VHH binders against c4kar8. Designs and how they scored, part 126

Target 1, 263 residues: c4kar8
Amino acid sequence: MAELSTPSPASPAPLDGGRGDELEKFTLRGARQILQLLQDLITHRGLITAHTGGGHSFMTAVLKVDEERGRVVLDPSPDPQANRRALAAPRLTCVTQLDGIRIQFPLVGLGEGQDKGRPALFAPLPAEMLRLQRREFYRLQVPLAHELSCLLKAEDLARKPVEVSARVIDIGAGGVAVVVPTGAAEFVIGGTLPACRLALPDGEPIELDLEVRNLNRQTQRNGTEQLRVGLRFAALPRAADTRIQRYIFKTERALNAKARGGL

## First folded at step 8 (VHH)

Design q10 (framework vhh_vobarilizumab_d1)
Fold by ESMFold2-Fast, scan of step 8:
Structure q10 (fold): chain B 263 residues (1-263), chain A 125 residues (1-125)
Amino acid sequence: as target 1 above (263 residues)
Amino acid sequence: EVQLVESGGGLVQPGGSLRLSCAASGFTFSDYYMAWYRQAPGKGRELVAGISSGGDTSYADSVKGRFTISRDNAKNTLYLQMNSLRPEDTAVYYCAAEYSTGKVTWYESSAYDYWGQGTLVTVSS
C-alpha cells in the first residue's frame, strides 16, 4: 500500500477503495452474485494475483467455494515464503479477469490447512466483489502462444543503459503489463521509458514511449519470482492505436470462438 | 505433523453414560472449529456435535439434551459427554478439526481439514 502512483488498467495492481463512490455501482454485495462469480472463476480456471501488501503478491486460484462453511479455498503457492507473507497479511487483495472484465475482491482472516488431504489456504467468503465492465478497464490477457514482447529501454541498478525484452502478459487501450526477472532493470513509478518497441504478431514492432505506473514483485505458481511492470502509453499515434485495437479485437474473437467450440 | 487421537469408547448398556476425548497436536487448537462425527454400520458419517473456537455449540437433533460437547484449549483436548445412551448411538466416533470461520454449521464429513482414527462405541445389553 506504499504506492505513490494510482494503479492503471495496464497492471493487475489493486484499485484504491477510497475512490469508492464511483466504484460502488460496480460492487457486488449479494451472496448469490458473489457465489456465482467465484464459481465462474473456478469453471474458467482463472488465475488470481493475490496482493499481500508491501509490494508483494503471489499467483493463486479458487479451488472451491464452501458455501456451508462460508469460505473460499485457495491454491497455495509452492513458495513457502509467499504463503507465510499471505498468512501474516491482515488482508489479501485478489485481482483477476474473466472474459476481459476486471474482478477484484478482499479476503480477510486467511488460514492454512488441508482440503481432502492436500495443502490449501482458506478465507471467509468476501462480503463484496468489484466487477468492472467499462472499456477503460478492459485488459486482454495475452495468450502465451502469441509470444508478445516489448523491448524496454531502461537503466540497470548502476544507471547503465540496458535493453530488456519483457513478456507482455496483458494489453489494453491504455497500456500493457509486462514481466521481467527481478533485478534486470531499475524502474521508477512515474518514469518514462522512451522509444520502446512493442512486437505484435504479423507486423513490424511499434515504437512508443511508456510511462511506469505500477511495480509488483510476484511469486508465480511454479515458485519463480518476477517483477510485474504496469506501463501506460504516453503518446500513442493513431496508426499504433489502430493496430493495438485490431490485435485485441482479433484475439478476443478467436478466444471467444474457441470457448464456444467447447474446449 | 497434525494428529487427532480419540479415546474413551467402549461397551455400555442402554441408559448408560460415556465420555469421549480427542487429544490434538500439531496445530493451534484454539483457532479451530472442532466436531464429533459418527458412522454406524451401513450408514454414512453424520455430525453429532460441533464447537466453535469461541465456544458456541451445535448438536444433531437426535442427541440434543443427551450429549454435551466441550473443549479445553489449555490441554488441546475436545470432549463429548454422552448420557442416556441408546442402541442407535452405536457407531465409530470421529474427532474432526477445521480452521475456524467463526460459524457453527452442519458440515459435510469430507469438508473437514483433519480427522482422527475413530473410537468405537457399542450400546448393547
Scores: ipSAE 0.000, ipTM 0.089, lowest interface PAE 21.9, mean pLDDT 78

Design q100 (framework vhh_7yz9_2)
Fold by ESMFold2-Fast, scan of step 8:
Structure q100 (fold): chain B 263 residues (1-263), chain A 125 residues (1-125)
Amino acid sequence: as target 1 above (263 residues)
Amino acid sequence: QWQLVESGGGLVQAGGSLRLSCTASGSIFSIYAMGWYRQTAGNEREWVAFITSGGSTTYADSVKGRFTISRDNAKNTVYLQMNSLKPEDTAVYYCAVDWGTYEELRSFTPDYDYWGQGTPVTVSS
């Protein structure tokens, strides 16, 4: 069915896990596979975006898998309002990445309490986890040291043109996710931002038309809120596509080489 | 996605026994801890017993030595064997996915699928 939305790069927006046979082959339902994948997220200190609905999410992490009790222990937000939204939500959709592979899973029945004297969120182990090994869903988390930015040509509340320099937090074959200060510009899902400029570490900025795919107000680990904007590359020229893919490939290889060299 | 169905309640005389059953739908039942709770009219739900995925059991002091919780993973079923029943045990008994302690569960309201509909137990004097 054509009505299902494509995934957004803004926050790693949820995919419909019930979307026919296409995603079924990437869905883990074995208890041992689920436990192992959750443990891998702990081992690699994977940050998780937990979507609480209504365009809200917060940053969390799996602190512990309690196999004997069949539950996960999550890091709560320092923002009490984010935790209240999570506890009131009928379902959290958790999205993360491990070695460039997109991982998504539901948590239902969230509770709060303490783990070893510290505040914690608890949830039953998920019944299923989606592990997407498709290239088009691969997202490179941009290293902070690269200081990757995109100059957005947008409009303010009064429809006046405004330029916003946004930090690129992830990049893939289809687009980028950026962080903008709240109120710096107005974005409309489906709207086009013409002649934006993506600055890669070497060479001149790439001029791109970007489509707004997703907007998310994300509560950070320090309790502050930021606006994440998912932007799709509209009609990317071959030369620009080559440069972006080369950046992704080189950065991924450098990160993998550093990890193996450290071992 | 899951359904919890309790059965086995009824009327029994003091000193009698009942065996409650709770059947869960779903292929991953074996990885979840399961608990029994009870509620009388006008009072909050009281935790009774729980069993971990590994089979470790914990009981409320009020039922320790009289009640036994067990599970059959092949049947996706958890049981509560109630012996030496007292009039104070009269309540509606609920099965729940219990991934936490009594205090942890009290901090949240589980979705419908985490609680069964309940099975009433009446103990006459």
Scores: ipSAE 0.005, ipTM 0.357, lowest interface PAE 11.6, mean pLDDT 78

Design q11 (framework vhh_vobarilizumab_d1)
Fold by ESMFold2-Fast, scan of step 8:
Structure q11 (fold): chain B 263 residues (1-263), chain A 125 residues (1-125)
Amino acid sequence: as target 1 above (263 residues)
Amino acid sequence: EVQLVESGGGLVQPGGSLRLSCAASGFTFSSYAMAWYRQAPGKGRELVAGIYSGGSTSYADSVKGRFTISRDNAKNTLYLQMNSLRPEDTAVYYCAADTEFYGVEYYDPSEYDYWGQGTLVTVSS
């Protein structure tokens, strides 16, 4: 069975386990972990692309997990041919995405029947699920209401020390992007800014070293220029890393709740 | 100015071999995961092979054992050695680069940072 990318959706086909050692840390094999992830897909109404082999796939969703029978219930395709291909396939490879995280799992022994009087597909719970986290590259757009700032220890054009309070516009596991007034300080790509202070909403500022990664001069609608500076965290302590990740997770969760009409 | 330039495509008979090259410039090649994708007429892009900065490789089932991906960081060049070619291998082959080192084989093509223009491989008698 070979599964290759289809024209729609344009997702890469699953590959073999030749990189199993590198992917093992992202592979869930615990029954409770698998159950929790499947429940998360139900809660978020996640659409799943199920690859049936031979370049064929269909869109489905997890409707329910039956713990007593060790089974997952899937939404059948409105296309009867897609359902027949799925039932004839020795394995489905299911691919989905949840909040920027790629999730992939096999289903073997697919059957058909009814759930609450409606057609449904059934399969045993998968023995493994791949959860590829992109948190190292995930960037939270910081809400303006949070007024997040970073006090930068930089130098002016004459190499005199200056402190610049910069507004944090995005933040991730590896760094922050900030905006500074034009002319406030000189930045050199690859340069290190020691003992900067990142102010999160709760608690004391985090002292950390930042490396300048990129610079972008942006002209605003009123014609004024701002300098956007990308900064990498250098040697971040575990306690600081934990606080930054907690802020990112809490803020993203709150933004998701607001987007759904909650508070 | 980032560029990926593929070369080495052409017409070959079934059972033949071709070696594709991708010359990269304008970025730190050694820090990127690299991949080869292909697209046949009327079909979407499909992953053929991927290679991480550390040298680990992954292959699509349809090419495993026949194709070999490799990289030369000193020359900023990616390669695909294609052996035992079949008519089904006929496609435009694309070079792609991604800063995300893990999961390159599972990302949507739209998530890659950089793409080349492609090189045509035709396998026919």
Scores: ipSAE 0.000, ipTM 0.121, lowest interface PAE 14.5, mean pLDDT 77

Design q12 (framework vhh_vobarilizumab_d1)
Fold by ESMFold2-Fast, scan of step 8:
Structure q12 (fold): chain B 263 residues (1-263), chain A 125 residues (1-125)
Amino acid sequence: as target 1 above (263 residues)
Amino acid sequence: EVQLVESGGGLVQPGGSLRLSCAASGFTFSSYAMAWYRQAPGKGRELVAGIYSGGSTSYADSVKGRFTISRDNAKNTLYLQMNSLRPEDTAVYYCAAQDSWEGLEFYTPDEYDYWGQGTLVTVSS
């Protein structure tokens, strides 16, 4: 893959694009910047969702950066099927967050082997990494201690109504990502789930309509599989929007204070 | 086996029109966000237009009002209608596909799982 000349982050280049063109200005292409960002992910023990295509992903982490050999070392899945899907994929799309900033990078040419006698996945260093510094792209990773749930109104395989309590893993201004046990319900991309109930730590559950935007079967760090469902707020009342934004801000502030030597 | 095959490129005069097509196979096309990127000699790939699985579109400012992205889920095909072509539109045009993200509005066309081989568009007299 040839590297083409692009404006450096320090270069004053005119911006002449919409949303996608704006994202190009957050793309890191300098080798030193890429190495530093990967090292920051190691230091902060950032969990990475690696998308293998076909609605599949698995949880991994960068174990180390092998600068001399120009490659990253990733934690393999305990599920051999997830590793086989990853190795067969032409490209992995890796997504994580660092201090509320979304980070994304491609890995091409994934291989398997051993690192210090332990199974590992290897890939060449990415030629580029996306680092989105805009607040509108922020997703709060919900702390497990908050036990956030959303009661979904869905259908089973026989198209009969079912209620599924799903754990909320991500929340932002536009929607939530939830985890559903495999086989608990059927979802159709573009379908609307009416009168779902989002439970926040303070107050009564919020009743809202959710649109299914994506489906992904994710293999967890312990090797178990779960269905991850991305849900958009279809019609969010002002009071609900205020409560969700307050929760995000309060939780982000508390996490930042704890990380900076608070309680 | 995933494939994206572009077609419809060619040589046109300034002010002319072309329609690009991208035929997709090996994945559930209707569930994927699709995009057109282009790359001129000596430059990086830039987003031209994107279309999400739900039909929402995004365009680069340089092509707004001139180009239209569309999809036909029944035919597993992505299109780019290019009107009022300019010499600076000369580039290799690539079709790209990405599994749609978590339903948050921050999904971006730059997050692609699959790429086509490209089709050349030359705008000159």
Scores: ipSAE 0.000, ipTM 0.181, lowest interface PAE 11.4, mean pLDDT 78

Design q13 (framework vhh_vobarilizumab_d1)
Fold by ESMFold2-Fast, scan of step 8:
Structure q13 (fold): chain B 263 residues (1-263), chain A 125 residues (1-125)
Amino acid sequence: as target 1 above (263 residues)
Amino acid sequence: EVQLVESGGGLVQPGGSLRLSCAASGFTFSSYAMAWYRQAPGKGRELVAGIYSGGSTSYADSVKGRFTISRDNAKNTLYLQMNSLRPEDTAVYYCAAGESYFTIEWYDASEYDYWGQGTLVTVSS
């Protein structure tokens, strides 16, 4: 059996590359997103652990992003041996944190030179950056007063299409948990529900594809059983993602303000 | 009604073996990341091993090569095969379940939604 070591977001150790499919949701490939994230690392003065292979690493920082030349400028190590290892390495794996968010990215084609008369390391801009935000795992407990619902396009026991209006009990950046009455539809873990409609308090319902991740049967205080279904957003248009995040942020802030005022 | 029930603990001599089981009910076991934690007398709770729904595993350095974590999704059961047991493996062993669509921070107890009551493993002569 294969061993997998999964470091914390705060760990300087690189995450396992074999988990590519699990980490794809957190991988940025847009040129503008990459540039902005690198600029944020400069603004926050984030220290970077650069892994050069063979169990070796050194501390560095992004000094500058040269958008015109398509490269990053890195602070060299005060240890000349560490710099020699870095220059000889086919790839650097850079690990850092930005305001509690783990960031990891590869650099290929490292070179040495000077920037404004000082020694510097140069590398082409990374083609991808991993951004593991704790918020991606955060689930907002939806207030009952919001009456948030999701119209599910599912199948019955005979594989015939049915539409089920399900109450949303929690929502996060990665998906929703809904409650459906027992017998309303059949759900299969790993199954996809296309063209479902998420009704947020403001605006038109959001049409989105959902993947069934979890099923749990719960007995309510009135003695009835309800099925809790965990649903992952299979792919979100940018506008839909923005609306969902805005709802989560706005609701969380309102709940926090009320809790602090009452305490 | 969510339940995680550990079994298989007991007294064993150094160098011996034990197989722990965790029977899960009340949630969709096959979708959850599962872990074994342990707590030795006078010490804090620590990660032993973790396994994703897909079967990928993670181990604490102190148990690598000696322990094997596995799962049977059809039976809703998590296992820990413990070989070459040492006195320092003496602890209460806990089963834990964390709902994750992507990754889990194995050492962070707050990642886990459900915990068992534990099973005692004593390694002594």
Scores: ipSAE 0.000, ipTM 0.117, lowest interface PAE 14.2, mean pLDDT 79

Design q14 (framework vhh_vobarilizumab_d1)
Fold by ESMFold2-Fast, scan of step 8:
Structure q14 (fold): chain B 263 residues (1-263), chain A 125 residues (1-125)
Amino acid sequence: as target 1 above (263 residues)
Amino acid sequence: EVQLVESGGGLVQPGGSLRLSCAASGFTFSSYAMAWYRQAPGKGRELVAGIYSGGSTSYADSVKGRFTISRDNAKNTLYLQMNSLRPEDTAVYYCAATDEYGLVEYFSESDYDYWGQGTLVTVSS
């Protein structure tokens, strides 16, 4: 993983000069719609992954929306390096989810200061927000209380077999994202991790093969830097697929009920 | 079952040309964004060229003006015309497909849902 420890010198060029016209049907530009969606993120305590470029991101949240000043207040990272990268970035790409829908928006002109005596990041309200109503984009953000883990069968730097218990941070129909401590194992994009074990809260662990799809060095809200690994389910059996979908469905219903105070 | 099958790779002299094809099946090809990626020995995978469902195209700076990406929706086939080939173009070339709404992190490899097995292009004298 030596290359992932160093930020990329520049972000790749867009496929078609940025986001295509095809996304227009999912784009919100009304000031009222944007304000309402940001407020919904606050109400549901939605965690936001803010991408700063170069394979780096950090976990944040909207603390408040200042409608009068036309800006959002974000929770800064406890890692000063993550905050420096964010402040130096020409644009943050913020990704989150609400009610099973992927939400994405840009922030430009990020600044730092204080809100009510506490450190905060400030940015103008986004001019647009994407609300992507596609099933394949759905990723359940796994509640920390579930302690969902995946035992990965990988290799260390010397190509010796190692087993790493990785925390599952999100899960969808096609795969999981996990976090591992830096240096715990070596991951190669396109590589296969055979006979891994996914532990859901109910029942026996699911044995499955995982393909490494992406790597990102992410700063968590506790300030810890971790490697985020995106893993695709390879040849998922029907019984395993059913159990995973059932977990996603039940957990989403429970989270929605809790947000409404119905638990 | 989704399948992407690349063809057209081979050995070519510097300054030569090759045309790669990618035959797609198992999804509605016309509504998907398609791309060519490559992986050279000792390097990670990098984007070469992309084409949206609407026909708009984009190219990596290193291939701009030399390579042309195109698609034939009636044949469910993606093409890459490679001209003025250089030794640095030596790589395994991969066809990739995504619902274009998955292109979110500056068009990273992780944005693509489906991949072919690759075809080797060697540029050598």
Scores: ipSAE 0.000, ipTM 0.191, lowest interface PAE 10.4, mean pLDDT 78

Design q15 (framework vhh_vobarilizumab_d1)
Fold by ESMFold2-Fast, scan of step 8:
Structure q15 (fold): chain B 263 residues (1-263), chain A 125 residues (1-125)
Amino acid sequence: as target 1 above (263 residues)
Amino acid sequence: EVQLVESGGGLVQPGGSLRLSCAASGFTFSSYAMAWYRQAPGKGRELVAGIYSGGSTSYADSVKGRFTISRDNAKNTLYLQMNSLRPEDTAVYYCAAEPGYWTVDYYSTSDYDYWGQGTLVTVSS
């Protein structure tokens, strides 16, 4: 049979139901819908994080959908090492966002070649794409001008306590993603970072506990590498939740107004 | 192809112990963060223990002091030593290799790129 289009393992839905059912509601399997969504990513110049496994990813974009050959054309990384990891990976998990909607899809059978005389990566069209239309899955990309930071309480390689000021790159209802200088601290998936301080533009820093959910060494489009850490809010107080939600909503509205030519 | 194969599950009495193993192949094991998750009948998957490529470990509060996660990079094997087992520890235990992306609780099982088949642990008298 053909290669599985997604590296998703089978697991039963929770007893209270809904998780597996909710994901199925957002899964696109029609060829026309898949082609249209990929074309929308091209039209909006959507940046894609392609996860290659091993805590590695790189920034890419869909350059072209070749319907006749049944494949997508992706922008290769300027870092040859990132491209080698991608080509060696059994599957890529591609994650992006379009108009606040999280989009995720697998690519299997990645190859390299040229498109119109330029280096390119090629993969068969995905058999399915996930398009998550609910607010809970939204991740606000934090504007650089906001200089949003989180002071992390972590450990170095010798297990000594260190405080690391990390730049917040995205924020949602459930957590934040931050950029940490390479080698500044060691993080363990599932570990709790107590009494971290999230600095929002208006008011005092919010003190909260964060759980490490993922670690990712992401190669940027300029070829530089960043350590990105996904952190889940643990035991978030209502006042803190309200401030975070207000920041997200206010910033999203401001960004939408600018995109539509408002001021 | 990437494979994670768990073993060591079984029936054990309360207070007993088991050692789970996860044999990994098809990727550079020593470079990956690894974790053990479990799923009790009719419940969602939950993180039990994690170990980073550098050897640092973390544990769920419910298992701290009773469970020990370890890895043998020469053998491409992940272990979970489970002591003082309780009926509440009854679950299918899954080996997982490294998160694929940042996520919320809705995607905790999708946090990791690779998952094993699972091994059943039953704690009952």
Scores: ipSAE 0.005, ipTM 0.191, lowest interface PAE 11.2, mean pLDDT 78

Design q16 (framework vhh_vobarilizumab_d1)
Fold by ESMFold2-Fast, scan of step 8:
Structure q16 (fold): chain B 263 residues (1-263), chain A 125 residues (1-125)
Amino acid sequence: as target 1 above (263 residues)
Amino acid sequence: EVQLVESGGGLVQPGGSLRLSCAASGFTFSSYAMAWYRQAPGKGRELVAGIYSGGSTSYADSVKGRFTISRDNAKNTLYLQMNSLRPEDTAVYYCAADSEWGIEVYLTSEAYDYWGQGTLVTVSS
């Protein structure tokens, strides 16, 4: 039994700014809106994953917004190498979450110095911030206790049909990520898995078609390897969409209540 | 600055071959999953082939057995060997880089982290 005691799975990959018109409606460009959102991150002590490129990131937080000088002050990493990568990076892509809303923004021109006698990183205020509402882009990390599963209709290495029960590790409006034992099935990026069955609480499994989007091999703490598969909902029926959204909202509300109760 | 620069596109006859290259800079290439996408005029962007940092590959059904994706981490370069080209392969081909930090459910193919400017492949007599 692999009990993953790693509390912080890697933050989801950053979404690139300027990608399609569907993201434009979620892009904040007003100076007052940007300042208010940054201040909300300070107030709620939001942890930020700052991606420095090349698969590298570090955890930071906004310590303050200096409106007079037009800059944001960030908490440096305790890892000197992470700070050096950040300072050398042409751009940081910052990803965070506030009350289930995914927030993403670029920082350019990072420098180092001190704030109130403590080491700090600083950058000019971003010109844009992406603020994605939960319904469209949020991915709920599925609590281990829920033991959500998805029965995948896939093919084995000999291209024969096989059914694989996979654990759902995250779920959003657009799809799920699942964990599959290595060697259980072959997955083709862009391929469709027809008539898969998603088991949600309080009802029969939802039958749906899934498109394979991502594959990643993760070595666990005990040395075993698991395949993570990102799956997009293809032609999601309205009734299924309603049940999935209901589960997400109910679960995120419970998780938010738990997080606030720990204060 | 992160850059992906595609090359190798051009005009080729049906049944011919082309090799696309993508030169990457500004990030640790070896840590990223890389992919080739294509977009024909008036159509959406579709995934052609993917390759992960560990070397595992995946292909769209329409190109299996004809295309081969590979990478050279020492040169920070991604390749796509295209054989037995068909008129329906005509498209602008894009190099994309995606972090492997976590499995990401994407709304669209455009949810990859970084994109190149594209290289045009025309398959015609």
Scores: ipSAE 0.000, ipTM 0.158, lowest interface PAE 13.4, mean pLDDT 76

Design q17 (framework vhh_vobarilizumab_d1)
Fold by ESMFold2-Fast, scan of step 8:
Structure q17 (fold): chain B 263 residues (1-263), chain A 125 residues (1-125)
Amino acid sequence: as target 1 above (263 residues)
Amino acid sequence: EVQLVESGGGLVQPGGSLRLSCAASGFTFSSYAMAWYRQAPGKGRELVAGIYSGGSTSYADSVKGRFTISRDNAKNTLYLQMNSLRPEDTAVYYCAAELYDGYTVEFSPEEYDSWGQGTLVTVSS
């Protein structure tokens, strides 16, 4: 039979060398640490993007941690296709944030059932969780009230120019993630979108070139599908960098003040 | 800073062979899962093969039995041996590093700017 030292496609790969590296420094493997982090996600009502493979994902949340059964209970998608993809996947890669810190963890052995009479997804507790406590990995989740947008200069399926106003969902020092309605434009990983316009709440739009870094079709909690596009700042002018950093700082400070005001 | 540099692409006849290499730097290579992706003209990126830090491998159905992924942790290099090449294998091949879990590479490598420039493979008569 297979041993823990022999990795499988459905299980986390062991880290080579037996030495701590930079990844090990960010990896939580203690059962109590994992349980506490999952509980923190519940307490903060953290939305989780669950990647099911093939460029597909859906939005979920941890509803409950069942310590006695050693499992997490997840909110299923209202889209039955997203749930079928998740159940068929050998693994889900779950990505979320707490206080701007990126958190990633695998879920293996997903099943479906009911929790208190409502549909639910179940999976064994993850054996490890990654918590990236580094400034270069910091991404601010953009408050919906700020209505940040980026006007993208892209191409349609016939390679004709189109302009798409995309909602900015997160922003960091190196780029933004945006959401685009399905079918609004075609994107190529590694392609450059020139002269896009990033609208911050204060001041005129910032004109900049963006490189497409990732693409994922995401089923939202309301069942609608959208395309999530990760975009890197190809050549960020110094004035633009200053404005972006100022926005991140001010928004982070305001969010931290709100959190502390609530206990 | 994660850097990946692909090489070994070129023009080859159907039935021929190529060996791709990816030189990695800026991270502890042995701790990462690595993967090869490809993108054909007019198509999206697709996973070709993955190799986990412990050496286990995964392949797309279209390449099983023809392609072999391997790694040399001492040289920080990822390889793809491609045999019995077909015209439909024509694509730009990209190396990717998975920061953490090593089993789902469609997200983490892209997020961490872990993509190389790619190397073009053309299979034609």
Scores: ipSAE 0.000, ipTM 0.232, lowest interface PAE 10.9, mean pLDDT 78

